VHH binders against q96fz2. Designs and how they scored, part 29

Target 1, 269 residues: q96fz2
Amino acid sequence: CGRTSCHLPRDVLTRACAYQDRRGQQRLPEWRDPDKYCPSYNKSPQSNSPVLLSRLHFEKDADSSERIIAPMRWGLVPSWFKESDPSKLQFNTTNCRSDTVMEKRSFKVPLGKGRRCVVLADGFYEWQRCQGTNQRQPYFIYFPQIKTEKSGSIGAADSPENWEKVWDNWRLLTMAGIFDCWEPPEGGDVLYSYTIITVDSCKGLSDIHHRMPAILDGEEAVSKWLDFGEVSTQEALKLIHPTENITFHAVSSVVNNSRNNTPECLAPV
Short names: E, the ipSAE of ESMFold2; O, the ipSAE of OpenDDE; V2, 0.75 times the mean of E and O plus 0.25 times the DockQ between their complexes.

## First folded at step 1 (VHH)

Design m1 (framework vhh_ozoralizumab_d1; at its last look DockQ between E and O 0.06; V2 from the best seeds 0.00; counts 0 for: pae E 11.0 > 2, placed apart)
Fold by OpenDDE, look of step 3:
Structure m1 (fold): chain B 269 residues (1-269), chain A 123 residues (1-123)
Amino acid sequence: as target 1 above (269 residues)
Amino acid sequence: EVQLVESGGGLVQPGGSLRLSCAASGFTFSDYWMYWVRQAPGKGLEWVSEINSGGDSTKYPDSVKGRFTISRDNAKNTLYLQMNSLRPEDTAVYYCARDYYDSSGYPEYFDYRGQGTLVTVSS
């Protein structure tokens, strides 16, 4: 996974992340660094995207079932990195393969510390390789959406007003991630960064791409992944597998350019 | 410093065989999945084999499946690629590589690679 969409306004995004705590109370996640949230139809590595993580990571003795939402840098910067510039990292940390997560120090160490997060997106993009050509067809991949009387199809958004209605009840894609905290050698703010765990593609997606993000489908999976206080690493890793609960449609080549940030990126062609 | 040094390339006739070697140094070789990738003239990089850290799991694309065999000797810090039934389309520079990444249109598949060894299949 090298491209996602996360374009919802902050308030809409927050509401979409409503959850029940351990006591069954309805809650909204609290924001950390909300000013770093930059909505976009076209999110690439090194950009900031919102993730969910347990409040226990920030507050001692906090209820581990409570959730924080925070923009983090896409591309995990290991805590041990000694260079002053994260861009000098010589290996790609955009994704973590599930089968090698325990073999790579950059991912194993933070995972062992319970640094699990849920990466939020409208969906993600993948490119299908066309046989015999260097051309690739992009697809937008996302959770199936429930059709409500108010929710039109993504393709039916013929006005700004209708477009907003389509997204008001959008079910966000929830991807399993690992994050780390890096302190710059020269001082400054701690950098929070994440990697997306990937797995072999489900059968439905296999013709498009051979790999897919590890998707956490449902509140229970999300809660267990986040709750590093109660759920061990070994137990959490059982949640990492392909899912067939995905839909997709072809989109235009507009998304190929990471600078393009318009609804056209995820619109069906 | 991480180093990967490929050897064993050369000129071979169609239907012939070659064995490539990659000497690894500067890291714990046995802890990493390793790959062979190749670049043909005028083409992009493509992976041709994968092997896990223990050597008990291997993968191949359809283009080389049944013809190529990847193996490793962790005690010698060496990766191997046995290439049989070589075809003209196998002509490429072959690289030993560490860490293949999932690609969503990104050209980079690995974090480290050697200088490569040229394999030419020609009559």
Scores: ipSAE 0.019, ipTM 0.418, lowest interface PAE 5.5, mean pLDDT 90
Fold by ESMFold2, look of step 3:
Structure m1 (fold): chain B 269 residues (1-269), chain A 123 residues (1-123)
Amino acid sequence: as target 1 above (269 residues)
Amino acid sequence: EVQLVESGGGLVQPGGSLRLSCAASGFTFSDYWMYWVRQAPGKGLEWVSEINSGGDSTKYPDSVKGRFTISRDNAKNTLYLQMNSLRPEDTAVYYCARDYYDSSGYPEYFDYRGQGTLVTVSS
């Protein structure tokens, strides 16, 4: 997974993240650094995207079931990194394979500190290798959505109000991530950054690509992954597996250029 | 259309040197981490070098470290691999690839566009 869409305005995205704390109270996540949120149909590594994490990471004795939402840099920068410029990191940290997560220091260390996050997106893009040609077919991949009469599907929206209705009830894709906090050696703000955990593809996606992000399907999975105060690393890793609860459609090559930020990026072709 | 065109392969004797080139077009070359990856006859893909987008950070596996040097010229949209002290086990088809989706460093997930260039090292 190396490309996502996360285009909703902040207020719409926040409402889509409504949740229940451990006491059953309905809540919205509290934003950190909301001005760093940059919505786009076409997010790539090194850009900021919103993630959920436990309030306990920020506040002494906080309820670990309460959620913070914050933009973080895609591409984990380990807390032990010694250079002054994150672009000098000598390996990519956009993704983390689930089968080696406990073997790589860049991921094992923050995971041991409970630095688990949920990466939010409208969905992700994946490129299918086409036999007999050098062409790659991009797909937009997302949770199945409940359709209403007037909203229709993504491809059926033909006016601004119909487009708004498609996204009003959009179920955000919730991917398992690990984050770390890096303090630049020369000083400056702490950098929060994340990686997306990957697993083998489910059968439904195997014709597109043999890897997929680890998707947290449902409130229980999301809550357990986030709650490092009550859920150990060992128990949390049991949540990391493929899911068949996924759908997709082909999109045009407009998405290939990461500078293209338009609804066309995810429109069916 | 995204294109990556490898060139510079050929027949070389053990201990010799060869310089591969990869011409890139159809995308913003300077935004991408780039790789050289090889496939020996009957074997899987093996990465042999990486370079970050700015060209100031490079990495090599132990099998080629000290012998191979990756470089890039972002003004010319060209990636290079200088191969020195070549050995028969370096015989392979060499591909350049961009890290289109940062595939956690596994070469089977890199974006390959060209046919590769054959390097044969034999006496």
Scores: ipSAE 0.000, ipTM 0.193, lowest interface PAE 11.0, mean pLDDT 86
Fold by ESMFold2-Fast, scan of step 1:
Structure m1 (fold): chain B 269 residues (1-269), chain A 123 residues (1-123)
Amino acid sequence: as target 1 above (269 residues)
Amino acid sequence: EVQLVESGGGLVQPGGSLRLSCAASGFTFSDYWMYWVRQAPGKGLEWVSEINSGGDSTKYPDSVKGRFTISRDNAKNTLYLQMNSLRPEDTAVYYCARDYYDSSGYPEYFDYRGQGTLVTVSS
């Protein structure tokens, strides 16, 4: 998983993240650094994306079931990193393999500190390699939606009013992430950055790519992954596995260039 | 431990040729697609070439197509980049990079890259 769509306006995204805390209170997550949220149909590593994390990470005596939503850099920079420029890392931290997470220091250390987050997206993109060539076919992959529009019926899907209706009830993709906090050696603000945990693809996605993000399907899984105050690392890791509750459709090559940021990026072809 | 060690960089005059090598160790080289990427001073990483695991399919951006040739020797765990008709704008640190296991995203994503070899093209 190396490309997502997360284009919802801040207020729509916030409402899509409505949740219930441990005491049964309905809540909206509270924002940190909301001005750093940059909606896009085409989010690449090193850009900021919104994640959910426990309020207890920021407030000593907070209820660990209460949620913060914050933009974080995609591409985990370990807290021990000594260089001034994160791009000097020789290995890619866009993803963290589930099978080696407890063996890699970059991921094991923050995981041991309870630094679990849920990465939010409309969906993610993956490129299917075509037999015998270096050609790739992109797909947009997302949760099944209650009332998914039929592709290509008429031009109604292109109207601003119709797009608003499509996204008002969109079920966001919720992916298991690990984050870390890095203090630049030369001073400056603490950098929060994350990685998306990956697993073997489910049967439904195996023809597209052999790997997929670890998807947390439903509020119970999301709550347990976030609640590092009540759920141990060992228990949380039981939530990390492939899921078949996913759908997809082919998209045009417009998405290939990460600078393209239009609805055409995720429209069915 | 995955290691990629580039060599063959140096100073060359415009119109000249240079051959880069990358020695791979710590993984099954023949299982992976491989790439060359470069970074000019003050600029971001730029993809230069790709080759599939078997060595029978390659791809290049227009900026180097026809001038650069990527190849591999799976028996020796070595990746090569033959650079012909070099131009001043080819001046960069060249990195050997291993295909990204967790995504086949576009542009190409890389698992690991070496420390690079400097290529300077000037008269």
Scores: ipSAE 0.639, ipTM 0.810, lowest interface PAE 1.2, mean pLDDT 89
OpenDDE, second read of step 2: ipSAE 0.014; ipTM 0.318
ESMFold2 (binder alone), look of step 3: mean pLDDT 81; pTM 0.821

Design m10 (framework vhh_ozoralizumab_d1)
Fold by OpenDDE, second read of step 2:
Structure m10 (fold): chain B 269 residues (1-269), chain A 121 residues (1-121)
Amino acid sequence: as target 1 above (269 residues)
Amino acid sequence: EVQLVESGGGLVQPGGSLRLSCAASGFTFSDYWMYWVRQAPGKGLEWVSEINSGGDSTKYPDSVKGRFTISRDNAKNTLYLQMNSLRPEDTAVYYCARDQYSEGTLYFDYRGQGTLVTVSS
């Protein structure tokens, strides 16, 4: 996964992340660094995207089932990195392969510390290679959405009003991530950054792309992944597998340029 | 195989001009937004120009705006960068690059070997 959409207003995003804690109480995640949230239809690595993580990462003795929402840098910067510029990393940390997660120190160490997060997105983009050509067709991939009588699909939003309704009830894609905390050698703010765990694609997506994000489907999966206080690494990793509960549609080439940030990026063609 | 080959770099005095070229092959050039990026010694990669697929839209950072002009010839599969009023701070290896189209890619999925531009008196 190298491109996502996360464009919802902060308040809408927050509401979409409503959850129940272990006590069954309905909650909204609390924001950390809300000003770093930059909505975009076209999110690339090195940009900030909102992730969910356990409150226990920030507060000692906190209920580990409570969730925080925080923008983090896409591309994990390991805590041991000694250069002053994260861009000088010699290896790509945009994604972490599930099969080698325990083999790579950059991912194994933070994972062992319970630094699991859920990366939020409207969906992600992938490009299908066209047979016989060097052309690639982009697709927007996301959770199936509940068909409302008036606006059953992104494509049916013929009016601005309908469009808003669609997004107000949008089920966010929840991807499994690992995050780390990096302290710049020269001082400054701690950088929180994440990698998205990837798996082999499900059958439905295999014709588009051979790899996909590890999607956590449902509140239980999300809760277990986040709750590093109660759920071991070993148990959490059992949640990492392909899912068939995904849908997709072709989009225009507008998304090909990472600088384009318009609704056209995810609109069906 | 995707190939991007930059040329046109060299030594130039401050205030001078250079024109860089990038020959593209192995992909449908006209379908891609293209970029010029540069890396100065000890610095990170910096984009210096953007052009859309058709060539009718360009974008520049403030650092080079008004001095650099990106263009393309899709029939020739070639990207150009006209650099005017060059400054010592423009000294860098210049690369032509494509935007990312694949998993795990940062901003650019492909770039050439680069051409060195040195601006010095």
Scores: ipSAE 0.019, ipTM 0.359, lowest interface PAE 7.0, mean pLDDT 89
Fold by ESMFold2-Fast, scan of step 1:
Structure m10 (fold): chain B 269 residues (1-269), chain A 121 residues (1-121)
Amino acid sequence: as target 1 above (269 residues)
Amino acid sequence: EVQLVESGGGLVQPGGSLRLSCAASGFTFSDYWMYWVRQAPGKGLEWVSEINSGGDSTKYPDSVKGRFTISRDNAKNTLYLQMNSLRPEDTAVYYCARDQYSEGTLYFDYRGQGTLVTVSS
């Protein structure tokens, strides 16, 4: 996963993340650094994206089932990184393979500190390599939505105008992530950055791409991944596997350029 | 420590051939899909070829299909790119890469320092 859409206004995004804590109390996640959230149809690595994480990471003695929502840099900068410029990392930390996550120190160390997060998106983009051409066909990939077929007399939700209407009840994609905290050697603000865990593609996506993000399907999985106070690393990693509960459609090449930030990026071709 | 070291680049005339090598260390090479990507002067990264872990499935863009061949030797932890009928537009720094997840963004888990290929006009 190297490109997502997360375009909802902050208040709409917050309401879409309503949840129940361990006591069964209905809550909204509390924002940290909300001014760093920039809605976009076309988010690339090194930009900020909203993630959910446990309140216990910020408050001593907080209930570990309570959630914070915070924008974090996409592309994990390990806490041990000694250079002054994070872009000088030798390896790409946009994604973290599930099969090697416990072998790599960049990921193993933050996991040991319980630094698990849930990365939020409308959906993600993937490019299918087409035989006999150097053109790649982009697809928008997202959770199945309940009311996508009712467009009235103007046909199914396949026009840009129809796509504006589908966001009222959109179910956000919830991807398993790992984050870390890096203190610049020369001083400055602590950088929070994340990586998305990846798994082998499910059968439904295998014709598009051979890998997919580890998707946490439903509130039980999301809760267990976030709750590092009660759920061990070993138990949490059992949640990391391919899912078939996903859908997609082809989109135009407009999305290829990450500077394009319009509804056309995810509209069906 | 994962390391990828490219070699074999150089100056060549149009129509010529070069063979690039990538020596991999610090991981089980035979478990990973591998890629060649390039970056021409003043341009972004461009995918050149891919090969599966077993070496029996390869893919190329039309710009190099029929001219370039990717291969691997899992016993030697080495990735190769045979480049024939080279053109001035093939001039670029060539990188081998591991664990590319997303097409179109060209981000990798690891890539090497690169090897420069210059095709004279």
Scores: ipSAE 0.000, ipTM 0.180, lowest interface PAE 12.2, mean pLDDT 83

Design m11 (framework vhh_ozoralizumab_d1)
Fold by ESMFold2-Fast, scan of step 1:
Structure m11 (fold): chain B 269 residues (1-269), chain A 122 residues (1-122)
Amino acid sequence: as target 1 above (269 residues)
Amino acid sequence: EVQLVESGGGLVQPGGSLRLSCAASGFTFSDYWMYWVRQAPGKGLEWVSEINSGGDSTKYPDSVKGRFTISRDNAKNTLYLQMNSLRPEDTAVYYCARGYDTSEYYLPFDYRGQGTLVTVSS
């Protein structure tokens, strides 16, 4: 997983994240640094993406089941990183393999501190490797969406009204992430950055790519992953596995260039 | 600073061989996937080969498969491309590029060198 779409306006994204806390009260996540949220059909590493995390990370006595939504840098910068420029980190932290997460210092330390987050996206992109060709076929991969006469689908007619309707009740993809906090050695604001945990691909995606993000399918899984005050690292890691509850369609090569940020990036071809 | 410096390009006759080198510095070379990409006159960038961080997994398009071999020496921070049975169609500027693990993340590359010109005369 190295490219996502997260294009919803802030208010629509917030409503899509409605949840119930431990007491059963309906809530919307509270924003931190909302001005750093930049919607895009084509999000690459080193850009900011919205994540959910427990309020307890910010408030000592907060209910750990309450959620904050915050933009974080994609590409985890470990708290122990000593250089002044995080873009100079010498190894790839865009993804974190589930099978070695407890063996890698960059990931096991923040995980031990309960720094679990849920990475939000409309969906993600993968490029199918084709033997005997220098062409790769991109696919947009996302949760199955509820179909109604009003909602339509991505494959619906080209009319602007139909495109607007598909996003009204879009079910956001919820991926398991780990974040860390880095303090610049020369001073400045704390940098929050994350990695997406990856697992072996499910049967449905095996012809596209052999790896997939660890998807948290449903509110129970999301709640347990976020609630580091009540759910131990050992218990949370039981949520990390492939899922079959996923769908996809081929998209055009427009998405290949991360500077292209239009609905064409995820439109079916 | 990240630096990738290609060398080994030149003029060669059809059927000949050439070995390209790329000296990497400013990052932990052994942690990254590496690529060779080329740009023929008037054409876009074309992927030529890829190699994983450990050097045990390589991939090629059909246009060069069986003729080109990518390899790396992590102790020397150097990437190589051995080109055999060269054809006029292989004439291009060849770039060394640093990228992400394509099994985890598809990104063509985040840094590339200044390139080395390979001309196959016919």
Scores: ipSAE 0.000, ipTM 0.197, lowest interface PAE 11.0, mean pLDDT 84
Fold by OpenDDE, second read of step 2:
Formats: sequence, C-alpha cells, structure tokens
Structure m11 (fold): chain B 269 residues (1-269), chain A 122 residues (1-122)
Amino acid sequence: as target 1 above (269 residues)
Amino acid sequence: EVQLVESGGGLVQPGGSLRLSCAASGFTFSDYWMYWVRQAPGKGLEWVSEINSGGDSTKYPDSVKGRFTISRDNAKNTLYLQMNSLRPEDTAVYYCARGYDTSEYYLPFDYRGQGTLVTVSS
C-alpha cells in the first residue's frame, strides 16, 4: 500500500471514529496534535495521516481501551535512527510484511512495546498491471458501504448535497499499523511515525494486486489491536490476515500524481 | 502504448531561444502532471520544469527559473518548453516525462520520451 485517501473534515472523521470503551460507554477519540491533520484524497508515504492508538501510550494509568487519534508520519522511523533527516533511511518502512514482522528489528521492537495503531483512511489505492502494456489502472479499495435509501453510490452523487451525505456516513477503512517514536538527534519534537502491515491479497483483490493492507474489520478487531494493555502481541498478530470484506472501483489516472488532491482521485470512471 | 515524442531541439547561440514540444499519446494526457527533464553529457538526469494537469501551476528549479516556461495544450495533447536566455550549461538532451508518484523510487515520473538534443554554443 503506497497511496490512501483521508479527506474527511476533522469533526466528521472524529465522529466516524466513535467507539465503546471496555465499560460500554460511547466515546469519541481525543485528538493529539490536531493541527497536523491535513485532509487529502491522495496521501502518500512521508505525509501525515490520522491513526488511532491507546490512551495508555500517553497516560500511565489510563484505560487502555480508550482511544486517541493522532496524525503520524507515514513511514516508520525507528527510535534508534541517528541521522537528523528521516529521509535518509536506507530501507523502506512504508509497509511491514506480516510474515517478517518479527524478523525485522525496526518493527519487532516497537511492536513488542505495544506500539500498535490503526491507520485510518477512506480507502487505499492500488494499480493493476495490464498484461502486455506498461499501463497501470488505478483502483480505489474500501469497505463496502451501507446503502441507505438516500445514499447514492459514490458514482451517483450527482449533487453536492448527496456527496456530503455519503461521506457523513462513510465507514472508514481501518488498517493495522505499528508506530514508533523518534527523537531527533539535534533536539526538537518527537516524531511519531507508522508503518502499515501488509498481507497477501484476498481472492477478490488478487487480480489487481498481490498484496494488501492488513485490514481490521469491525470494532472487536480494532479494539483488540489497539489494547496493548490487555491483548498480547501474540494474540494481536492473530488478527493480521487477508479479508474479503472489501470493494473497489476503477478510478482515473488523476491519482497517479500525489500532488493531485481532488475528489476526482477516488471517483469511479 | 504510452508515447512521448519530443521535438524542437537544435543548435542555438548563447542568449538565444528555443521552443520544445512533446506530443503525447496512448494515455489521458489531461490527467497527468508533466515534466521536462534534461541530461547533460556526463551528468545525471535533472528536473527542469513541472506543470500540473490543468496547466495553472508550474514549478522550476533555480537553475532555469525566469528563463524557462512550461505550458501545455490538453486539447492537442502537447507539452511545451519555452527556453529563453539559453546558456552553454543548458546543453543537454531534453526529455518530456509523465508524472507518476511511485512510492518506491522518489521519481516524480514513470515515462519519458526519446529526447531532443539542445546544444548551446557560440
């Protein structure tokens, strides 16, 4: 996964992340560094995207079932990194393969510390290689959305009003991530960064791309992944597998350039 | 098949002007950011201009800023580079390139043409 969409306004995004804590109380995640959130239809590595993480990461006596929402840098910067510029990392940390997560120190160490997060997105993009041509067709992949009588298909939103309605009730894609905290050698703010765990693609997506993000489908999966206080690493890793509960549609080539940030990126062609 | 065909290169004196064209085919031209890049003899590939899909946003490196102008005609599937105040240091093969963000290679483009040679010499 090298491209996502996360364009919802902050308030809408927050509401979409409503959850129940272990006590059954309805809650909204609290924001950390909300000013770093930059909505975009076209998110690439090194950009900031919102993730969910346990409150326990910030507060020693916090309920580990409580959630914080925070923009983090896409591309995990290991805590041990000694260069002043994260871009000088010699290895790609955009994704972490599920099968080798425990073999790579950069991912194993933070995972062992319980640094699990849920990466939020409208969906993600993948490019299908066309046989015989050097052309790639981009697809937008996301959770199936509940068709409400009023909810036109993303493609049928002929009116701005209908478009807003669709996004107000949008089910966000929830991807399993690992995050780490990096302190710049020269001082400054601690950098929070994440990697997205990837798995082999489900059958439905296999024709498009052979790999997919590890998607956490449902509140239970999300809660267990986040709750590092109660759920061990071993138990959490059982949640990492392909899911068939996805849908997709072809989009225009507009999304090919990460600088394009318009609704056209995820619109069906 | 994606095709980019550059034209308009040639020999020009220092201080002269040249206009390059790039004919695009095999893809929806208007959907893509486009670039001009150049490669001087013995040097690496250098980015020299960027234009967004609509043509309303352009960027240049300091080396060519104020001298070069990138433009496009989406109706004609054509990219242009107006080069003014040319210098010997501008001597290079110039390539038209299609914008593509590959997470893997930090290259802003995926396809480029065969190039057109621009030689600036007295």
Scores: ipSAE 0.026, ipTM 0.459, lowest interface PAE 3.2, mean pLDDT 90

Design m12 (framework vhh_ozoralizumab_d1)
Fold by ESMFold2-Fast, scan of step 1:
Structure m12 (fold): chain B 269 residues (1-269), chain A 122 residues (1-122)
Amino acid sequence: as target 1 above (269 residues)
Amino acid sequence: EVQLVESGGGLVQPGGSLRLSCAASGFTFSDYWMYWVRQAPGKGLEWVSEINSGGDSTKYPDSVKGRFTISRDNAKNTLYLQMNSLRPEDTAVYYCARTDYYGEISYYFDYRGQGTLVTVSS
């Protein structure tokens, strides 16, 4: 997973993240650095994306089931990184393989500190290799969506006109992430950055790409992944596996260039 | 398993030329888009070229367009970067890179080689 869409306006995104804390109270996540949130149909590594994380990371006595939403840099910069410029990191930390996460220092250390987050997106993009051509076919991959006005679900067969109306009740893709905090050696603001955990693709996606993000399907999985105060690293890692509850449709090559940031990037072709 | 080994760097005068090579092994080279990226002293990684799996589609940023040419030989599992009209600002360690992400490249790659130093000065 190396390209996502996360285009909802901040207020719509916040409402889409409504949740229930451990006491059963309905809540909206509280923002940190909301001005750093930049909606886009075409998010690449090094850009900021919104993530959910436990309030306990910021307040020592906070209820660990309460959530913060914060923009973080995509591409984990380990806390031990000694250079002054994070872009000088020699390792690709855009994704973290589930099978080696406990073997890699860059991921094992923050994971041991409970630095789990849920990466939010409208969906993600993957490029399928096409037979007999040098071109790749891009696909937009997302949770199955429910039509609110009539019984049914949103899919590739729906008209482009119907897609304009779906964003009001869009079910955001919730991907398992690990974040870390890096303090610049010369001083300055702490950099929060994240990686997306990846697993082998499910059967439904295997013809598109061999890997997929670890998707947390449903509020139970999201809550357990975030709640590092009650859920141990070993228990949380049991949530990391492929899922079949995913859908997709082909999109135009407009998405190929990360500078293109228009609805055409995710529109069905 | 995946290995990328760059060569061809060196010291060259402004206006000069160099050709970099990258020997790839441990994967089916002909299935992957390939990239050249560089890191100048005191700066971050900068994408300088991309080429599709078949070698017939290439892209460059404005900083090198018209001066650099990426090419590949799939039979030899080798990637090339022909650099002409070199400038002092082209001084950098050049890396051969592969990623599973398509389109305009970010600085994050699945694999990079050890790099080859190109110094442009007189």
Scores: ipSAE 0.000, ipTM 0.201, lowest interface PAE 10.7, mean pLDDT 84
Fold by OpenDDE, second read of step 2:
Structure m12 (fold): chain B 269 residues (1-269), chain A 122 residues (1-122)
Amino acid sequence: as target 1 above (269 residues)
Amino acid sequence: EVQLVESGGGLVQPGGSLRLSCAASGFTFSDYWMYWVRQAPGKGLEWVSEINSGGDSTKYPDSVKGRFTISRDNAKNTLYLQMNSLRPEDTAVYYCARTDYYGEISYYFDYRGQGTLVTVSS
């Protein structure tokens, strides 16, 4: 996964992340560094995207079932990195393969510390390789959305008003991630960054791409992944597998340019 | 194993030319968009050229447009960067990089080479 969409206004995004804590109380995640949130239909590695993580990461003795929402840098910068520029990393940390997560120190160490997060997106993009052609077809991949009487298909939003209605009830894609905290050698702010765990694609997606993000489908999966205080690494890793509960549609080549940040990026063609 | 090996770097005078090569192995080269990126001392990674899988589409940032030319030979699994009218500001380590994704900014590179140093100095 190298491209996502996360364009919802902050308040809408927050509401979409409503959850119940372990006590059954309805809550909204609290924001950390909300000003770093930059909505976009076209998110690339090295950009900031919102993730969910346990409050326990920030507050001692906090309820680990409580969630914080924070923009983090896409591309994990390991805490041990000694260079002043994260771009000097010799290996790609945009994704972490599920089968080798425990083999790489950069991912194993933070995971062992319970640094699990849920990466939020409207969906992600993937490009299908067309046999015999030099052209790749992009697809937008997301959770199936519940058709409400008022919510037309993303494609049927003929009016701005209808479009807003669709997004007001949008089920966000929830991807399993690992984050780390890096302190620049020269000083400055601690950098929070994440990697997206990837798995082999489900059958439905296999014709488009052979890999997919590890999607946490449902509140229970999300909660277990985040709750590092109660759920061990071993148990959490059981949640990492392909899911068939996705849908997708072809989009225009507009998304090919990472500079394009318009609704056209995810609109069906 | 995926490998990208850059070559052709060196010392050149301002106004001079260099041709970089990148030998690719361990994957179907013709299926991937390829990039040249560079990192100057004390600066971040900068993309300097893009080429699609077939080689018929290329892109350049303004900083190198008109001076640099990316090309590829899929039969030879080789990527090229012709650099003309070199400037001191072009001094950097140059990397070839692979991606499965389109983009102009903040490219996703799943692999990149070890790089070759280009120094432009009088």
Scores: ipSAE 0.008, ipTM 0.293, lowest interface PAE 9.8, mean pLDDT 89

